# Ledger of designs, part 39: VHH binders against ORC1-type DNA replication protein 2 (cdc6-2)

Target 1, 379 residues: ORC1-type DNA replication protein 2 (cdc6-2), of Methanothermobacter thermautotrophicus (o27636)
Amino acid sequence: MKGDKRRDIRDILLHDETLFRNMNAFDPDYVPENYRYRESQMEALAVCIRPALRNGRPVNAVILGSCATGKTTAIKKIFEMVESTSEGVVCCYINCQLHTTRFGIFSQIYSKIFGHQPPETGVPFSRIYQTIMQHLASEKRALVVALDDINHLFYSKNANKVLYDILRAHEVFEGVRTGVFAVLSDIEFRYALDKNVDSIFIPQEIVFPPYTREEVFNILRDRVRVGFYPGVISDELLERITDHTMDTGDLRYGIDLLRVCGNLAEADASPVIGEEHLERALKSTGPVNLIHTVRTLNENEREFLRILADAGEDMTAGALYELFRESTGSSYSSFNRIIEKLEFLRLIDTRLTGKGVRGNSRILIPRFSREDLRRCPGF
Key: E = the ipSAE of ESMFold2; O = the ipSAE of OpenDDE; V2 = 0.75 times the mean of E and O plus 0.25 times the DockQ between their complexes.

## First folded at step 13 (VHH; framework vhh_gefurulimab)

Design w5 (from u2 with A97T; at its last look DockQ between E and O 0.36; V2 from the best seeds 0.00; counts 0 for: pae E 3.1 > 2)
Fold by OpenDDE, look of step 13:
Structure w5 (fold): chain B 379 residues (1-379), chain A 121 residues (1-121)
Amino acid sequence: as target 1 above (379 residues)
Amino acid sequence: EVQLVESGGGLVKPGGSLRLSCAASGFTFDDYAMAWFRQAPGKEREFVSAITWLGSTKYADSVKGRFTISRDNAKNSLYLQMNSLRAEDTAVYYCATDEGLYYDFGEYDYWGQGTLVTVSS
């Protein structure tokens, strides 16, 4: 009769022993002290900002890479370094998923500069804009703005305007020095810019390739070293977590998985994270990864996933394309790109069917259930 | 409701002058950038000139030195003085406004109905 030791919630709450040395190490926003495997990218970012430190204009950049390749972390780290080194440069990180309006974006810049939000009511955009640019000019401070997931600004039709307002500010405000880091998961961004904006943006391209398994393991290991006390988790278990992380294609999944495992182990009053905790964590985090990954997708990609989920099992790429084309008007080339991306993100699998008269038909298989997808926001 | 109403268009001889006006209503005029665009028959709409809320101006190369954009905030009015008009200046001229900077591309929030300018001998 293995007594259902329903641990008294009080006991769980009052347990003084924690497995966590630093719980923040497992926060998605955590910036590691040692940011490995992105040295070249970090250098490239630094080179772009370097002129601003010398009273010049920062160099614009396009930062390219799939989700969870460390783009955000790299940018934040560089910004922190720059701001710690000089008061003459203001670095503003903006998540364009959260801020899609011009007012919203410039409010973030305003808040960064002045330490408080602009008035919500009664102040026109032009005043906020002017206040920002005049301040920068008068204080001789350069502005570097990172627009993370800038593709969202294209959906709101604000991308060109926002870029123009930042990049052309010097034409109206003498002495203003501004630069933009545009962060994208897809290269197609360049084709969406107005020619007049494109002519001034002239960005340095910085690519963040996907992490290798070894890199993922080492990154997770570093998080463990910072986040847990010694001996809390075995290397064997970490290897398994790494494997699961690779299956999702999202490093954030692995980091979160570690956190969840730690919480479960603590709840069990275990001094170590065991296999049982990992198994329980996997059951709980499955949908979360899907949600996070789906959030990073653009509208067409989401639409395709919807179509795929609705179409059922064993549909050919050709058949799916017809549905997708009907829905979005997209080209076959665009469709193929989406497939490749979704496969890369481990959202779908592809199989070649040997039997087709007109060549090998590709079957697309979702790695998620329709039900799971419906749990994702926007679906 | 934001309204932009252009006026002043007409027939003029090459080398002549014309002054366009745009009457604005429904928004705080002095807080917005204003612009002129034009569209010739069979051509795409093109940027002509813009002016910020601070009075900074921008001109297309094709009209630089010949056209002058100005605004009267007290009258909620935008103007385009066109001198030394050419046949190629024949177009429907549109007034536009936006809360942002003086864009030289056609993504303004509000547009007028346009006024026809014909330059012909």
Scores: ipSAE 0.803, ipTM 0.942, lowest interface PAE 0.6, mean pLDDT 88
Fold by ESMFold2, look of step 13:
Structure w5 (fold): chain B 379 residues (1-379), chain A 121 residues (1-121)
Amino acid sequence: as target 1 above (379 residues)
Amino acid sequence: EVQLVESGGGLVKPGGSLRLSCAASGFTFDDYAMAWFRQAPGKEREFVSAITWLGSTKYADSVKGRFTISRDNAKNSLYLQMNSLRAEDTAVYYCATDEGLYYDFGEYDYWGQGTLVTVSS
């Protein structure tokens, strides 16, 4: 008994039994050193920024691609490369799911330039804006702003105002040079962007197509090479993880399977990941993340998901609202806030209905299976 | 509540001058671009002039050199000095804003009720 306790502690403390060379390789926010299969996209982004390095205006870009196609990683990589090369270009990445207001967006730009947030109270937007642009003019620095998931700005005049503020600064501040990378996953938002800002935004188009199976396998293998010691997982098991990743269409699912498999094998004091570890990971990974996220939701948000799941196919926001209002009595404004929250949590996607149809409406697309939701408590 | 009130319109002979004013309230005037539009009888409303929050100006080609837009942030007021007036300048003149730092040439959220300018012998 005492020996068991002593051996258990020693097993935990023995470094020879860890499978991870670098656990961070499996984190959702990891940016890989070996970033593959996007060389032409990286070159196109570099071409857009290059004039800024030579006292010219950056070229605007529209970056198109579905989720998990490497858009964000590519932008962060090119920004890191540019900033390591020159202090004359400020590169600012902004997630528009998190920063949805003019003040919030320009506070992020301010922080990028000055290293601290502006005062949150008592400072008008125009002062923050003027401080940014005067700095760019006086220091001869260009600004490139990536607006990731820019569709979140389109439901108000915020998108136009933000783009005007960035792209028209040169009209007031002599010599200021700015550019925008607008990141979208839906081509209909691309056309809406063009319609609203055509007079000031003529971008280059950069497309991130879905990864092929071979590409997914090699990306996951690169993560294995960085994150595990040699020999920890076989190529045969990696092929299976690749297949499951392709079934979901989300590279992060495969990366999470690798992390969970490693943790399970380590807990078993196994020197390798075996098939039993993958089988256990498959049982836990899919529903566990959904269960955790759903538990953070209030009852109205859960009712939203129940109605969407029960429909059996994608629903328009209008159709869902009618059922939701009947069930909950909630206002349309509350309903819209739920849509925004659930999209932020990656539980749903939205897509505009076909062009020219009577009454524009969003289609609400669940990112979960009905069976997985039914496994959650309360569903 | 955002309010825009124009004044200063009237009857003037060709070659004459008028100064239009727009009193603004209900918002932080200093931070907003302001614009003048006009609508002649039987015509659509058209852009005349605009000014950014910091004073950079734009003019329609038809009024360039004759009209001067200005703002007085201490008085929350927008002005349009109209010189060398012509019969084609006859219109109702409107003050407008869209709560942005930069003006636009499209439809605005807030409009005044207008002031009539008539240029006739």
Scores: ipSAE 0.336, ipTM 0.732, lowest interface PAE 3.1, mean pLDDT 82
ESMFold2 (binder alone), look of step 13: mean pLDDT 82; pTM 0.843

Design w6 (from u2 with G106K; at its last look DockQ between E and O 0.52; V2 from the best seeds 0.60)
Fold by ESMFold2, look of step 13:
Structure w6 (fold): chain B 379 residues (1-379), chain A 121 residues (1-121)
Amino acid sequence: as target 1 above (379 residues)
Amino acid sequence: EVQLVESGGGLVKPGGSLRLSCAASGFTFDDYAMAWFRQAPGKEREFVSAITWLGSTKYADSVKGRFTISRDNAKNSLYLQMNSLRAEDTAVYYCAADEGLYYDFKEYDYWGQGTLVTVSS
């Protein structure tokens, strides 16, 4: 320990000791070499994609599981394995929170195939689409597209078009073989596809159940072994981090606690992570899934959430609209569209007051706390 | 400003023929899939036929062999030749356009105002 807590930042940066053997082990994008507890799910994914390696059509899949149950890691692992064994299958992972439109989705596919994005202006969707499908046909390459958090395409009303354009391409571009892995992190989300899309999207259902406490502990311990030098954190503290992780139901919370604890211990020039570092980390860490969701919102939608969060008890839609209109000048039609979007994103719930049958009689219920929202960027 | 203007509707006897036209403006016609939908009184709008910018066609089962969709890119026009008309073909016929594949559901970006076709003796 170096005296009081007022270390010069240059001394910290030039310090030749660190607790981290590999900081990347705690990054959100880290893909572990040894991926555990999902052997049956990995096998099911492999079975879906295997026909594409043999000049057949991939089997579509719906991948279900709450946040941080390993779905994204599994998809990235199987895609990496497939692409390392064959150039005849294009595997494209797309985060639908970031790419919510038909043009955006197919621009990502285009970039995966050609190594650069298409011109964003002056080129119609049909030409980008045609270029993709003609390439797949002429080069005899199959396409598997993973649409992560596909619920965002339902909100944007793009899901039917995107699925149709991918899965019926063979009708216009003979020999093209395509498949879709649709990923849902919100177990409560239910979707309806148009009859003519539903008939071609007949997916294998692959379920990623919550990890058990034992599994969470072992996953976190594997990250500790990769990311920290030996002896940096005790099993007792790791058990505590496991318990907090189980309380949130989000493995990312536990991984982030490890990262924050390590950074705090280094800042204190401590050779180990102690109880005091965990206590400080617990105070500072916020709800990661709320942060990810609110990043997709525009300013009016954020203002809606601020007003709702500031209300004490649940507020009627009519009362909220009066405050919202006063603050934003927005129309009632725009206001209702925001309600639909936020309910779709599972940020709010609605219920009837008992007498009301429409609109202003609904009560708007936040699925978040004011404190949690204030920890999000932009609030 | 995008416009789709249908014409050619009217009253016709069972077994007769009509040719519908749709004049398109305000977008690059050659880059769009085009479609016909129809709506009978008291019913939902339903798919009739579609054609891609590459000329591939799709037909509802109820009209296969009787209706022919075509397009003339030089005239920015879509056509529907309707032969062997039946009473159940009575509907308002709508022209639709979209940059995607030839959808057989109603999520097209652009729609005309429709033209009435009545098949009656």
Scores: ipSAE 0.776, ipTM 0.941, lowest interface PAE 0.8, mean pLDDT 86
Fold by OpenDDE, look of step 13:
Structure w6 (fold): chain B 379 residues (1-379), chain A 121 residues (1-121)
Amino acid sequence: as target 1 above (379 residues)
Amino acid sequence: EVQLVESGGGLVKPGGSLRLSCAASGFTFDDYAMAWFRQAPGKEREFVSAITWLGSTKYADSVKGRFTISRDNAKNSLYLQMNSLRAEDTAVYYCAADEGLYYDFKEYDYWGQGTLVTVSS
């Protein structure tokens, strides 16, 4: 009867030995010193900003890639490099999931430039806008704005105005030099962007392809090298974590998994991360990945997931479409696109069943439980 | 309530002149860019001219050198001086307001009801 030695919380808290060399290495916002496997993309981004460093206008860009392909990190890294090299260029990263209004977007720019937020009450957008652009003009500073997940601005119907305000600033303010990096996770929005801003927004396209398994492994290994002390985690275990990461299609999952494993091992006063820690971590992190992925979905996609979760096991695509159509009024083409996207995101699996009277029926299988989905914000 | 009220439209001969006015109320006029758009029968609404809160002006190529936009902030008023009018200038002219300057009418938050300008011999 190996006594369940309830590890004294004090012992856990007072344990002086940490497995973590640098816990920040496992933060989502961590920017590695060596950003591997995105050299071409980084170069492309640099080329777009290069004119700004030479008193020219930066080149606009559309950054395309699925979630967790390193887009955000690449942009942040380039911005850091640029700002370290020149005071003549202001780089502003904006997460459009968090800031969806015109005022909100420009408030972020304002804060970046002046180091404080604009007044909350009584100041119209135009004043903020003017203050920003006048400053840039007077100080002869170029502005590069990265709009991450810009699709959210389309939902709020502010995308066009925001883009116009940034890109056409030179028309109102002489000498202003501005550029936009529009970051998209969905290729479909690329087309929407073009239709709305074709005359003003002529961007370079920079594509971030998904990481290969080898790349994922190496990236995680690098995180381990920076984040853990030597010998804390075996290569074998890292391979397993890589496999699980690949299953999710999200590098962030793997990074978080490493962190969680490390925490669990420390809590156990183990000098190494073991299989038992991974197993426990997998049980705990499952919903987190789902939450992150679901957050990136639009309303129709979420609705479909809801429908799928509620419909039970082994429903055909046809049957699900009927439900989806009833709920959203969407076309079959839209439905198929959603399926493809969700499959790509590894939220669902699809199987062809040979036995259908009218041909091969496609069965859609959720990779998540209804309970897990309910834990996601918005469900 | 935001209101934009256009006036000054009418019938004029080719080569003639008109001055349009737009009276604004219900918002801080000084903080807004103001614009004129026009819509001819069977055509889409098109940009004519705009003036920013700083007084910068923009003109469509078709009216450049003939039309002059101005504003009086003390009177909350927008003006469009139209000279050398042509038959093709025949349209309903609309006053628009937004905190930003745009060439697309869809981007403006506030609109007037319009005033008809007819240029005919």
Scores: ipSAE 0.471, ipTM 0.807, lowest interface PAE 1.3, mean pLDDT 87
ESMFold2 (binder alone), look of step 13: mean pLDDT 84; pTM 0.861

Design w7 (from u2 with K58Y Y102R; at its last look DockQ between E and O 0.12; V2 from the best seeds 0.00; counts 0 for: pae E 7.5 > 2, placed apart)
Fold by ESMFold2, look of step 13:
Structure w7 (fold): chain B 379 residues (1-379), chain A 121 residues (1-121)
Amino acid sequence: as target 1 above (379 residues)
Amino acid sequence: EVQLVESGGGLVKPGGSLRLSCAASGFTFDDYAMAWFRQAPGKEREFVSAITWLGSTYYADSVKGRFTISRDNAKNSLYLQMNSLRAEDTAVYYCAADEGLRYDFGEYDYWGQGTLVTVSS
């Protein structure tokens, strides 16, 4: 590395040989034009929206899956498709990590409809709400709101209020038609709803299971075709990146490995990505999925992970439950549901001890290191 | 700071009438939905009536036709006219306020301390 003029930052910035046909293909926020392997999920989302295109109310949905299974991409894609064919349905995607208050949520809806934010001060929530709903009624437009990472609205204790205000608007504003896509990283929608919200929410469940290895390989290859010039990376190297992606369960990690490998190859003035670039990229990148997935967990689930991370190898479910119950007071039923969720989210594995399956007979295996968990917020 | 102060509770005979008031301050009253809840001894708090910031009114089945909710936006006041009172109407009555569209049992941001209504012979 000494004597290599490629280490001069000015040479790196002025490098005119690029491997990237479209660098955006590797951005976290990129929405691909050709989205695949979620055809049944896309069809289910379309079926939920279709009544809104026919003067009916959209069907509510809960969209479930671990982080990086394509939930957000699918929603953005279906919303783009609906809006390209009709102005009779307002499709509003909202990241509930960024917008956790009732005012914030409805300001985003307002901005989607009117093209500008409401005034930051001096305008009460009721005025913004009324303006939105009067518009929907007068223009005969339905509203579909995707509340991504909706758990944050439950953490801020705004979820029931937001759902109520969206879903029961028709009872005050005649002709208004609304629906909600509640999105979270969980195997089920476990949050308590007020009775008056629960009775009208009635969602369809749409599950985004983990991708298979073949699917991950093909998704990454599609990104390579969009993002790199032909011949930049071999299928053999892409298979290695796929294996690392499968080990972490984090598709975004695989996409980031591609980006970093491309950057390293450019810095070397190499016409292709080689094994040496991947080896360097592996040392400089870490899985993003753990951080995102942990953000979706409640305090009891986080305590479960802390206890497991502090334990040595071969922690049994029985041993963990005793520590967990002491810390949280939780029932065995609640404890077992946490195991199911964390395995679904690919944060842990379980190994059965024999033919007699019992909760206390399982060994719990983290899919993360203690050091990786320590880097997560709140750990 | 937001304050809701109930008044007008007391002892009344069955079949009688009583009018509850709630004085509100610390927020723009016109922009809030207002509600009455009640809690009888040994029971959970239950919804009684609500009035939206648009003036629409809603009632629990148990009080419909006997109770009337109203608001006076000029005086920042909420009212509950209770007629044909029964022993089962005995409870502490609470005033509640929320920015959203709330008109039945649900989560409210602000609550008063309550006023006791006793219906006995």
Scores: ipSAE 0.064, ipTM 0.578, lowest interface PAE 7.5, mean pLDDT 83
Fold by OpenDDE, look of step 13:
Structure w7 (fold): chain B 379 residues (1-379), chain A 121 residues (1-121)
Amino acid sequence: as target 1 above (379 residues)
Amino acid sequence: EVQLVESGGGLVKPGGSLRLSCAASGFTFDDYAMAWFRQAPGKEREFVSAITWLGSTYYADSVKGRFTISRDNAKNSLYLQMNSLRAEDTAVYYCAADEGLRYDFGEYDYWGQGTLVTVSS
């Protein structure tokens, strides 16, 4: 009868012994000091920025690769390097999952340049834009903008607008030098550019291939070395975590799994991560495909999924919109875009009902359970 | 409430001139690209001309050299000067607004009800 030693919460909290040397090493935003296996890609990125360091225009780039192939980290590292070497180049990283509006994107650029956000009210976009571009021209600073997960801007129909504004800035502002790094997880979005943008956006393609199993193992091992104390996790267990990570195709899954295992082990007052912790961690995670897809969603999209999951069966799009609007303040057009995206991602199904005063009502059906959604990180 | 109201349409002889106007309200006009589209009877709606918020102008090949798009931000107004009009220019002309240039009418955020231009001898 191995007594379910319900460890007193106090004991868990007061346990002075942590397995974590550096918990931040398991953060998705953590940038390793030694970024391995992407040297060629980093060189390519550097080559694109190089002209800007020499008073030229940076070369545009399309960064292609599946999720968790190191694109974001590579870009951030290069930007840090560039900014450390020259004040003549402004590098702005923008997560398009978080910023989906034209105003939002340029607000990030503004904040990067001036160190504070533009006024939220009373200032038109044009003024913000002019201020940014005039500053760049007057200070003779080049601008490189990385639009990470730019596919989100396509869903919001802002991608072409933003690209046009950045790429054509030199036509209005003499001496302005701008470049764009467009980061895509799906190659299909590349073809969604308008003619006016496509004609001017001549990017260098930089491909981030999926990590091999060996690479995944080594990357996770490095995270373990930084994040855990020695001896906390065995190589055998790490191999298993690697296998599970490969099944998802997402390195972030493995990193999170390590973190979760560590937390569970600490909760058990175990000096090591054991197989039992891994098993529990795996049970606590949602379906792999769902987790992967949900991680790519922005806040509004996630909120909609929450609303949908909480909603009863057979709710109409109209009814759901009211809930969504109340929660987010979003427009109907935004709502429709979210529906289209989620349907495309196979997170929801839509059914037309012949019942409506003004036509067919659309019913939205989640393809996942509320329970499954709750098992996804971020929910 | 956002409104785009076209005016200036009418009957004109081939070779004649006409000036269309679009009055905009309910949004920050200066931040938007403005465009003209037209739809002839039995045909699909087609792009005619656009002017971005930066002042860049674009024209369909069919109207290039004959039509001139302009805007007056102080008046929240869009204009289309149409010269050397042809029978083929007969259509309902629509004003549209978006933060960016688009060639598809359906991609614009706002549009008017249209004004009829008839070119006939």
Scores: ipSAE 0.021, ipTM 0.475, lowest interface PAE 5.1, mean pLDDT 85
ESMFold2 (binder alone), look of step 13: mean pLDDT 84; pTM 0.862

